# VH-VL binders against Peroxisomal protein 2, part 5

Target 1, 213 residues: Peroxisomal protein 2, of Schizosaccharomyces pombe (o74758)
Amino acid sequence: MTHNTMLQRFNGLLEPTHLYIVSVVAYSACNRPDKISGIAKEAMEHVGPSIYPKLREALVKSSPLVGFPRTINSLREMTTNIPPPFPDEFARAADADIDTGKRGKIYFEKTYGKVTQRVLRSMQSSSLDLANIALDYAYGKVLSFNEVVSPLETSLMIIAALVPQDVNPQLRGHLKGALNHGATKEQVMSARNIALEISKECGIQFKGDIETL

## First folded at step 15 (VH-VL; from x4 with heavy chain G27Y)

Design y2
Fold by OpenDDE, fold request of step 16:
Structure y2 (fold): chain C 213 residues (1-213), chain A 120 residues (1-120), chain B 112 residues (1-112)
Amino acid sequence: as target 1 above (213 residues)
Amino acid sequence: EVQLVQSGAEVKKPGSSVKVSCKASGYRFSDYAISWVRQAPGQGLEWMGVIIPIGGAANYAQKFQGRVTITADESTSTAYMELSSLRSEDTAVYYCARDLYWGYDYFDYWGQGTLVTVSS
Amino acid sequence: NFMLTQPHSVSESPGKTVTISCTRSSGSIADNYVQWYQQRPGSAPTTVIYEDNQRPSGVPDRFSGSIDSSSNSASLTISGLKTEDEADYYCQSYDSSNHEWVFGGGTKLTVL
């Protein structure tokens, strides 16, 4: 554990909002909810209260990748230890009036571009049900929602969620996919490197080299 | 350095089977797929199939369906291609190639090739 | 299903520029990425272009790839031709309709 702030540790690698999004999600993925409140407080001090809903949403959006249990604990720590500057409201209320499945498909296709069909087939080959749930729920209802966390921020969040899990194939896809959502190569690599550093700090053991862009 | 090293040349009779190995090194074997491509003498490249080492999920070209079996051993970082009911037209150099199967769709490294000769 | 068609052979003198075409028979050439592989005599193929126009590390910038939707074709261009460029070149693309890899017939490049 370090006494330095996230900003001190990783200053200049990412815009502060992106840094804090990547940081909280990376720690969440490492099952370190104890780190979330401190980072959120730091974020609010440096960026302002407006970052709180972004961090909350980033954690929410990471849930299909990180897992609901870890995400629940991270959010609990955040909400318990920090008086929220904004109420926790159902941000996706308007989704009731749209085809989120269609939105998810569009998002998925944008993420993977010309290799969409191959990736889809790979998912389907593992499980038709899983592929369906991933598209309709993970991508449809969760990841493609962009009113609080932008597609670019979502891409960085995804990278932060995947790096600690040591899943290079999926990481490879989303490192590249982030570019399709407007992230620069530098942003992508920074998110990757920050998440990797946090993972190592958390004692994550990797089987080998971590995928790069 | 990424390397794919294949087994040596084979001479087989019609109707028999051949199993070619491809040992990978220099990278995490389970993170990439392995595709198999063959090339008959003086002819072009022909894709045969692919395997994802995780779970051993393999897909085959329709032309070889039922006659080719692709497997992978993660413990030895080795992929295998077995072709049965060999015919003279199966005489070819067989290549394994590293296949970026998630997020990408090209072969970035190739084995040195294995000549399989089918003759009576 | 689609096929990829290449010229059987092309030839050019050192220092010149040569272009090898790869025409897709059906669907759009832009639907899937096109790769190019170089195969020198007696050697295994090596990747010289991936994803239409990207060069792997170590591949000279003399090699470039392009896509032309109007002709439904991809092209490999080699400028400043060198003797070492003499090889067979294959284009490749993934067919989403049957989930198979499709190779062109290959083009033999002779450096005069």
Scores: ipSAE 0.912, ipTM 0.948, lowest interface PAE 0.6, mean pLDDT 96
Fold by OpenDDE, look of step 16:
Structure y2 (fold): chain C 213 residues (1-213), chain A 120 residues (1-120), chain B 112 residues (1-112)
Amino acid sequence: as target 1 above (213 residues)
Amino acid sequence: EVQLVQSGAEVKKPGSSVKVSCKASGYRFSDYAISWVRQAPGQGLEWMGVIIPIGGAANYAQKFQGRVTITADESTSTAYMELSSLRSEDTAVYYCARDLYWGYDYFDYWGQGTLVTVSS
Amino acid sequence: NFMLTQPHSVSESPGKTVTISCTRSSGSIADNYVQWYQQRPGSAPTTVIYEDNQRPSGVPDRFSGSIDSSSNSASLTISGLKTEDEADYYCQSYDSSNHEWVFGGGTKLTVL
């Protein structure tokens, strides 16, 4: 399915801004940075130039999930090929004055709700260091920052990041987590399905069925 | 269709060990955990432990710690529960169940159960 | 650690409504999700309610779950009782303090 077809298919189910956020992150996760600039340009034309910072931040937020290398390449493509009405900025400058660890914990707990402890335990069982870094860095410094990309948008972005990776357990958690952050089932499924279509376009091979709500 | 098919009934002597298998099908085995639950005759359900097939990480109820071993073979999509030092009190139907972890925490599918009888 | 306490048995006539309670001994019942499992005689348990009040596919809407924080209990309600509903019902919840799943003692539902 072409990107244009996807836009048409999910029109009314997902806001254009969210659709583009999901798309750029999904392609990034698929290691297709070559697709990012075109999508960003289209997004700016369709939604307006103000979407650019959101797309940039969405990619930044995806870094703990997608990985820094792919994210770097995606952002490089975006920043190099799009004329600069929006200079790069350090959006998290104010975070220097807050407890991001606490913010992350709160965000984590909101994401997973009543299953927070079990999920945490699962991460801890894999690695205590990893679990701590996930909470302090991924959730604390990255995902819980909501000045540019909202928690709802972040959830959709996370779904977009996870689907191409074929990691159903984590996807399961974040599909549900998105609901906890105010996304509708339709929005969640749209994000999931868009990411899935992009994954297929990118030739991602799945081991089986992809998690759904 | 998701199915959990367990091994057949066992009769064991006190002090021996029993190993019950649970073969999963109809879904990606590694994406879900497998919990083991037993039920003594006329009694309620009792959780024994759980395993995440990826890496084979298992957690056990304290009551069975040191006596139960839960394993999983991803290549065969089979989980195993081994209980050692069997006692008459261990006579029960043992169930495996698909355990939704990471986002959920309930059992959505159950095996048919395996009767283990411990008698001298 | 906590325990879940259920009545040993409940009975009601067909077409009526029954409620089975599940009381948590310590901590808040709302801290963790409560599940309900149905077990017919000679059969394996099946899930009828998960996450307090969600029904799996195939479970009739006659089955409903609720949480009452004031009594620190969960309830399974079965309306329009049918003979096929005769079974043992178990509540379950995850204990975060020891990372164990806790089952209630079970309730035998008899349809008169």
Scores: ipSAE 0.901, ipTM 0.941, lowest interface PAE 0.6, mean pLDDT 95
Fold by ESMFold2, look of step 16:
Structure y2 (fold): chain C 213 residues (1-213), chain A 120 residues (1-120), chain B 112 residues (1-112)
Amino acid sequence: as target 1 above (213 residues)
Amino acid sequence: EVQLVQSGAEVKKPGSSVKVSCKASGYRFSDYAISWVRQAPGQGLEWMGVIIPIGGAANYAQKFQGRVTITADESTSTAYMELSSLRSEDTAVYYCARDLYWGYDYFDYWGQGTLVTVSS
Amino acid sequence: NFMLTQPHSVSESPGKTVTISCTRSSGSIADNYVQWYQQRPGSAPTTVIYEDNQRPSGVPDRFSGSIDSSSNSASLTISGLKTEDEADYYCQSYDSSNHEWVFGGGTKLTVL
């Protein structure tokens, strides 16, 4: 028979909040916004209304990885079909008083450790502008803001965003980076495996095996 | 499962070129770099360069810049190292190694080595 | 550019512990990860330590790696020394300034 909820389908692989974050981001990365509202409804019923801002933030944080168009459609699906339980706020308003470039650099260095300069050089060798945008905007303004979605949760979200994209080098870095941000090996592998199963459901055609920890 | 199989030994005259192949199997070739390392008789290991299969981007040790060309053929999952203007001091065993290159400092698999002898 | 200096040879008895040093000539040893390779005669190198202190699958836990910033060196430690550990050992680290890998000169380990 069938498992009709995400909790039943992926029983015990992640705690519910992490499961829902990984699930909405994986479906968003697969261009399946139609799946988002059902998952958000399940999450609110099981965890409570406090998960709604987390799911919204996880989708927002995924935007440098998933791309803005898919993120826009995923957020529209959720907010149109499930009334937000709280007024929306500009969560990053206090960032006006923060050196987000420095925060992003610290986050990037925690993700990659001593291989930071090799990773940075790899981006710079193709585009200085891309490397700067990755550090200042993707990491600085987006990923390193952790007041709503923690560094651990952010790392699981990143894995969920990358698996559907079939980008093993970058996924490899973030599987390891999740450990550096406090995830256990079991949490990392669960996030990867959930995202992989969602990708297969969504018809993603992989050119080979997906990277593992 | 992962395997790097190199071409056979070569005997070359000074001034000629050699091209060593490294055929990868058991993994998706485009996901990893291939580094080349040589070892002269009785000497240590010396890194020569690396190829990243995505885009065919290569980077070379300064010592070999201008004499070495490293390429990759994704359709055959094979990397190549070509060393030109051979001299007797180029007599060495040449190894390929799988290089994670992104997120890790780690050569995790090595080829069996190819002896290149430069002799008149 | 920096160099990685290793002792030319070390020896120790079976069952004992040996430490092989790897000293960086300029810049900090802690700035870049250090790897260690084992090479038996006639064989390709194999990785025994990567990223300072990580063991690949299948490498016994009697192999360990460490970093000492005060002496600007890395160390490979092999405890419970076995005769099959007799090999050449090389350290390696990345030169971020010149974008190339640097190997140490190698250390011949003799188990006697």
Scores: ipSAE 0.808, ipTM 0.898, lowest interface PAE 1.0, mean pLDDT 94
Fold by OpenDDE, look of step 15:
Structure y2 (fold): chain C 213 residues (1-213), chain A 120 residues (1-120), chain B 112 residues (1-112)
Amino acid sequence: as target 1 above (213 residues)
Amino acid sequence: EVQLVQSGAEVKKPGSSVKVSCKASGYRFSDYAISWVRQAPGQGLEWMGVIIPIGGAANYAQKFQGRVTITADESTSTAYMELSSLRSEDTAVYYCARDLYWGYDYFDYWGQGTLVTVSS
Amino acid sequence: NFMLTQPHSVSESPGKTVTISCTRSSGSIADNYVQWYQQRPGSAPTTVIYEDNQRPSGVPDRFSGSIDSSSNSASLTISGLKTEDEADYYCQSYDSSNHEWVFGGGTKLTVL
């Protein structure tokens, strides 16, 4: 499925901005950085240049989930092939003056709601260090930052990052979590389905059915 | 169709051990947890423990800590509950249940139950 | 740790509405989701309500769940009572203090 076909298919279900955010993160998760520049260019043409920072931030936000190596390559492709005047910025400079750990905890609790403690326990059971790093860094410094990409958009890109990885338990949590951040069921499913289509295009092999709402 | 099929009834002597199996089908076994719940005759439901098949991470109710072992075999999509040092009070129907974790907190499918009778 | 307390039994005539309460002894009932399971005689439990008020596919809309923070209790309401609703009903909630599932004592519903 071509990206244009996806735009048509999900028209009215997902905003173009969100579609592009989901797309670039999904391709990144599939380790297809070669697809990123083209999508970014299309996004700027369709939505406008203002989408560029969002795409960049979405990729940055996906790094704890997708992994830094794939994210680096994706961002390299995008930033190298997109000419100025879209300079890189340190958007999180202001975070130096806030308790990002606290922000992360609040964001985590909002994401998982009443199942927060059980999810936390699950992470802790795998590794105490991992659980702490996830809260302090992934949620604290990365995901909870909302100056460029909103919590709703963040939820959608998280879904896009998880689907290609075939990690249904985590996906289950974040599909529901997206609703807690104000996404509609249609938006959540659209993000999921787009990521799934991209995964198939990229030849991702799934062990079975992908989690759904 | 999601199904949890448990092993047959057991008769055990006090002090012995029993191992009940729960074979899952109709879904990706590794994506869900399996909880074990028992019910003594004429009594209520009592949670015993849970396992996440991935890695075999299990948690147990304090009451059964040290006496119960829950395991899972991903290759056969089967969970096991072993209870040792059996007592007459352990006579009960034992249930496995699919336990949703991460996004949800409830049991959505149950096994048919396994009667374990402990008698001298 | 907390306990969930249910009435031992309730009874009502067909077509009527019955409510089964589940009271949490400590902490807030709203802190964790409450589930309700139905168990007919000689059968395994089945889920009728999850996450306070959600109904699984296949469960009739006559079944509903609610939370009352003021009384620190959850309620299962069955409207248009049918003979087939005669069963034991158990409430359940997760105790985050010890990471255990807690069941209520169960309520026997008799359809008169």
Scores: ipSAE 0.897, ipTM 0.940, lowest interface PAE 0.6, mean pLDDT 95

Design y2
Fold by OpenDDE, last read:
Structure y2 (fold): chain C 213 residues (1-213), chain A 120 residues (1-120), chain B 112 residues (1-112)
Amino acid sequence: as target 1 above (213 residues)
Amino acid sequence: EVQLVQSGAEVKKPGSSVKVSCKASGYRFSDYAISWVRQAPGQGLEWMGVIIPIGGAANYAQKFQGRVTITADESTSTAYMELSSLRSEDTAVYYCARDLYWGYDYFDYWGQGTLVTVSS
Amino acid sequence: NFMLTQPHSVSESPGKTVTISCTRSSGSIADNYVQWYQQRPGSAPTTVIYEDNQRPSGVPDRFSGSIDSSSNSASLTISGLKTEDEADYYCQSYDSSNHEWVFGGGTKLTVL
C-alpha cells in the first residue's frame, strides 16, 4: 500500500488521462474496487470533471475482459463515493441505428492487421460461439465504441485489463495492436508497466515473465 | 535464452512411426505455439503443423492430416511430433520452431533439427 | 491457396547487393506478412526478416525486406554481401484460405 497518488507514482509515463484510465482498469481487473474512487477523485482534481465519464466508460469497456462482476463492483464503488459531475446516460443510444457487428469487425481488423485471420481462427478453434460473441459483443458493441474513450485509449485500457490476468498470448496481440490504433511504443510499454506494477501491488501471482512489446 | 532442443536422429522402417520431441526453455512454454517443419534432403522447408500448448490445440497441413500428431506437455515444456505410416519420402530433417501467434505471425526460434531416416 | 515462388539460385560478389524475390501465385502479397529465413549448410533455419520488413535482434541491417504489390512479390535484399551470407533463403507466409504456412522453394545464395 502506498500513500502516493497515481500521478506521483507514474508521473511522466503517460499523460494523465491515459494514466488514470490504465490505473482504474488495472485495479478493477485485480478486483480492487476500493482503489477506484480515490483514483477517480485524483483524476478529477488534476484533469477536471470531464475525466469522469471517460473513467466510467473505460471501466464499462473493460467489462468483456475483466468480467462484469469486477466491473460492476468498481463502478459501484466509483459512483457511490463520487458524486458524478455528469448524469449517467446511455452513451450507446445511437448504436441502435448502426451495425455494431460491422463496426466491431473493422475495429478487430485494425487491431490485428495482417494477422487478423489467424487470430480469428485461433479464437474459433477454442469455440465458434465464443469467437462470435467476442466479435459481435465485445468488439462490436463494446470496444469499438469510440465516442467517449478513443481507440487509442481503448487499447491502453485493454492492456491494463489483460496484464493482471496473466494472459500473455492475448496481451502480446494487444500490445502490438495498440500501435495500430496510434499508441506509441512508449505509451504501450508504460501502460503495460503501470498495470504490471499495480498487479504486483495487488498480489497477483504471475507464472513467469509478462509479455512485452 | 530461448532454446528448442530436439531429440536425436531416428532410423525407422517403412510403415513404422516416429515421435520427435522438442524441449523448450528460456520462456513460458504455454505462451507460444510450436510449429513443425521438415526438410527432405536437398529440398525446401515444408510446414507440417502447429500446436498451442494450452489445451493442446493442434492444426495440421492437409498433406499430413491423419498421419501426423502433434502434442505438447506443459509440465515438461516439451512438444512432440509423431508421424505414422512412414515411407521413404518421409526421410527428412524435422524442425520444431517457436511460433508467435496472437499478434505476431512468424517463427522466431528453431530447434536444431532431427534427422529421421526411413529405409528398408 | 497460394504458392510462393523464389529463384533457385542467386550469386554475387562480396560487398555487393543481392535481391531475392518471392512471388505469390494468388491473392495479394500484402494480405499476409512475409517472413524470410536463412539456412546455412548443415544448420537449422534462422529468422532474418519477419512481418515483411522487420529484423530480429542480432540480424544485421544489411538485411532488409520489402513488399511490391504491383508484382505481387516480396523481396529480401542483402547489401554489403559477406561470405557468411552464403546460405539458402526461404520466404514464408500464412495462407488464410487453408490456414497453412507456405514456404517458398528456397534460394541458394552463393557469394562469389
Scores: ipSAE 0.919, ipTM 0.952, lowest interface PAE 0.6, mean pLDDT 96
Fold by OpenDDE, fold request of step 16:
Structure y2 (fold): chain C 213 residues (1-213), chain A 120 residues (1-120), chain B 112 residues (1-112)
Amino acid sequence: as target 1 above (213 residues)
Amino acid sequence: EVQLVQSGAEVKKPGSSVKVSCKASGYRFSDYAISWVRQAPGQGLEWMGVIIPIGGAANYAQKFQGRVTITADESTSTAYMELSSLRSEDTAVYYCARDLYWGYDYFDYWGQGTLVTVSS
Amino acid sequence: NFMLTQPHSVSESPGKTVTISCTRSSGSIADNYVQWYQQRPGSAPTTVIYEDNQRPSGVPDRFSGSIDSSSNSASLTISGLKTEDEADYYCQSYDSSNHEWVFGGGTKLTVL
């Protein structure tokens, strides 16, 4: 049902703002920037103009997971079709005055709770540099920033970013992690299911069953 | 249904090595780690090591460092545990277990166990 | 590094409630999750509690887990004790200091 609105397709699974966040990020992860502007317009129509900065930020926040190239294309598609009243901005300007690394660590610890050390060890075992970059940049500068997209919304965004990539171990961690950031089981599963359906629509080939909560 | 099926019992001489296999089924093998745990007769459980199939990254208990090698074959969904320089105190039932990681730290499924007897 | 200490054995009659303790020697019991495994005679272990107090599918609600920070211990509680509950029970926790899993010494539960 590619011609139906996101609301029509996934009615009742998530509140509209969350639905649109999950949708744009899932399509971005699938490298379908052509879908972004239509969804954004629908979102603005149903939620109002205030949704635009959230969608933009959700895409920005997804970049460490989805990748910069896909995110750039998605945002370009969105920006080209949005009126001037929604200009780009430096939302993180104030971060210059804080320790984002510390913020990231706090966010990371909240995400993984009692298994934080094991997850960290697992990352380090892959690469010490990667682990440090992930903590300092991905978690520190990007994911832990919550002025536009809340931690709960960020968790749903992360799920939407991971599902299309068929990375069940990381998905498993963040499905559970979302609960620590206030998402309900229903919200987590809905985000997962929506992202999965979008992935299938986009022709993503999965190696098997996708992780569930 | 998730299953871990291990290879059969082994009888080994001191100084030799043993390689136990653990065939996984009913789930995506690469998405979970495999831990190995042994139990000497009448004794408790002892963790030996763990492997993440992706990349074959293994970690070992300090006690067994240098003497244990854990490997995984994704094509056959099979994990292996090789213990070298066997001694009598290595006589035990060896278990593989599915190890949840990336958000979890427990074992949810276990193999049936493999008895390894070391005797001269 | 820490150790987990369990009583060697516990006994109780059918229908009653039994509690098995697992005490951590250093650090806080709350720092890492505690798991419980059941091992019946001649069988492989099975998971009955994970992450302090969660039950896997198929494990009856008679089994419950708890954490007591004041005593630095975890507990497995089995209510409505049945004959089939007779087994060895092991607690387990991840040690972040050396990245190893630590097992308790095990507790033999006898149903009288």
Scores: ipSAE 0.919, ipTM 0.952, lowest interface PAE 0.6, mean pLDDT 96
Fold by OpenDDE, look of step 17:
Structure y2 (fold): chain C 213 residues (1-213), chain A 120 residues (1-120), chain B 112 residues (1-112)
Amino acid sequence: as target 1 above (213 residues)
Amino acid sequence: EVQLVQSGAEVKKPGSSVKVSCKASGYRFSDYAISWVRQAPGQGLEWMGVIIPIGGAANYAQKFQGRVTITADESTSTAYMELSSLRSEDTAVYYCARDLYWGYDYFDYWGQGTLVTVSS
Amino acid sequence: NFMLTQPHSVSESPGKTVTISCTRSSGSIADNYVQWYQQRPGSAPTTVIYEDNQRPSGVPDRFSGSIDSSSNSASLTISGLKTEDEADYYCQSYDSSNHEWVFGGGTKLTVL
């Protein structure tokens, strides 16, 4: 599906900015960095150059979920092929002065709401270290940062990152979590469906049905 | 259609063990947890434990700790609950239920139940 | 640890509205989701309310759930009571302190 077709299909359901955020992260998750720069260029043409920092940040935010190697390749492809004046920067420079762990905890609790403790225990049961790193780093330093990509956009990005990985339990949590961050059902489903279509385009083989709201 | 089909009724002697099976179908078995709940005759529901099929991670109610073992076989989409050192008080209908862990917090489908009778 | 307390029984005539309460003994009822399960005689439980006030597909809108923090209780309300609603109803909530599922004692609903 072309982005034009997707824009037509999801018009009124998902903002173009969000569509492009979902798209670049989904392709990154599929290990298709070759698709990133083209989408970014299209996004800049359609939405304007101001979308570029959001796309970059969305990819950065996806790194704990997609993995650093794929994220590195995606960002390299995008940043190499997008001309200045969008230089790299330390968007999180001010985080040095705050308790990002606390920020992450708050974000985590907002994401999972009343099931927070059970989800936390589930992670802890896998690995205490993993759970701590997830909270302190993934949620604390990465996902909870909202100066470039909003919590709502972050939720949609997370969905885009998880769908191609065929991880329904986690997807279940974040589909609902997106609602907690203000996304509509239509937005959540749109992000999910776009990521699913991209996954299929990329040849992802699913074990079965993909989680839905 | 999601279904949980349990094994048939059991009659056991005190001190023995019973193993009840719960075969899941109609969904991806590994994506959901399975909880076990029992109900003594004329009594309420009592949670026994839960298992996440991935890795077979099980948690148990303190009351049954050391006496109950919950397992899962992903290849057959079947969960098992084994209760040892059976007592007359263990006479009950035992249910498995699909537990929507991670994101949700409830049981949405139940097995038909398995009657376990413990008598000398 | 907490317990959930339900009335042993409630009764009402068809067409009327009945409410079943579920009171949490400690902690806030709002800390964890409350579920309601219906169990007809000789049958397995079925879910009628999840996450305080959500209805699964197939459950009629006559069934509703609510939370009252002031009384630290949850309530199941059944409007337009029908004969088929006669059953035992159980509330449930997750105890984060010991990571166990807690059921109420159950309420027998009789349709007169």
Scores: ipSAE 0.897, ipTM 0.940, lowest interface PAE 0.6, mean pLDDT 95
Fold by ESMFold2, fold request of step 16:
Structure y2 (fold): chain C 213 residues (1-213), chain A 120 residues (1-120), chain B 112 residues (1-112)
Amino acid sequence: as target 1 above (213 residues)
Amino acid sequence: EVQLVQSGAEVKKPGSSVKVSCKASGYRFSDYAISWVRQAPGQGLEWMGVIIPIGGAANYAQKFQGRVTITADESTSTAYMELSSLRSEDTAVYYCARDLYWGYDYFDYWGQGTLVTVSS
Amino acid sequence: NFMLTQPHSVSESPGKTVTISCTRSSGSIADNYVQWYQQRPGSAPTTVIYEDNQRPSGVPDRFSGSIDSSSNSASLTISGLKTEDEADYYCQSYDSSNHEWVFGGGTKLTVL
């Protein structure tokens, strides 16, 4: 009846690495940076020190979705309260030598498949500049970088970031998009349900039911 | 359970306008688009346009541009389609359909249809 | 704009298999998802296939959809045909250039 770790609380819903990625991003999106160091410590104990750079990258990657202020505070909690097992690094240093705009377009098209042009049109109807920034920056430089956090793990991270924001149309697209990036239906629903439980714990007020696969 | 309930049949004269309502229930109205599709007697289906309730953004088929106005009222969870300058060939059953619009190509629920008869 | 062309009618006996075609006039059928709708007389359409080959919940697996790039067409296949399958069937696809939905002309399926 007691839930003293994330692993016990959400037992069997996701493998540990995925659980910890979803958890830190969901709490970050809920503006609970105070939860991050405890989860990161648990993750290092159960998975090992190699998870630390994955959690750091998942939080960095979440910044276009969560917003820089909450992301900064979440990363500060982790960096300050846990001795990093590896030096901090410029993970994207090699991107200077590649066409990230093309990489982002490929990622966007894999996420949405044949619906790509309709989604792009919808973003453009909100703002042409925003749509280009989303493709070139959010997808190109941030989300499509997969050297630390895989496309599957990125998709679960996106779900965790979106659930607390109560944005069902975009969540719907990314629930399906996670399948396109290799997640199983069970993994997608687990990520969504974990993020929803964390959101409720954090007092997030939803205006209706949260989208499901 | 998701429902789309449309307003009742209308008889109109040429040159007038008609406004058909589509009341949604069983889901959060702002999360889905509403598309409008018509069907003349004995004919096939013809898409007219769509509204996304967030911001009230509407897009229309080129054929109906300038004659159709599609709106949404979030407070009543109701979409509306108004067709102006009616002609006899506008006699049709008008359907609303729930459109997932983001990430899917899928109309998953349909209203019961509203017969509009344009007769002199 | 492109058109989606369907046969005007098809008929087949109960228990048999029927295929309804949907041919795209210009551009590739594979570029945009194809949906299929069933409509009984006096009733609203219902979706039986979305996104080429996906079945909504409650649609029996004897309904299937496929895409053939070589003939530039989509197909709805109904196996184990039942008398309740008698209806009009419409294909639909998105016109990315004009940002609007296109329906095929419809096919009347008769089960005799």
Scores: ipSAE 0.778, ipTM 0.895, lowest interface PAE 1.2, mean pLDDT 94

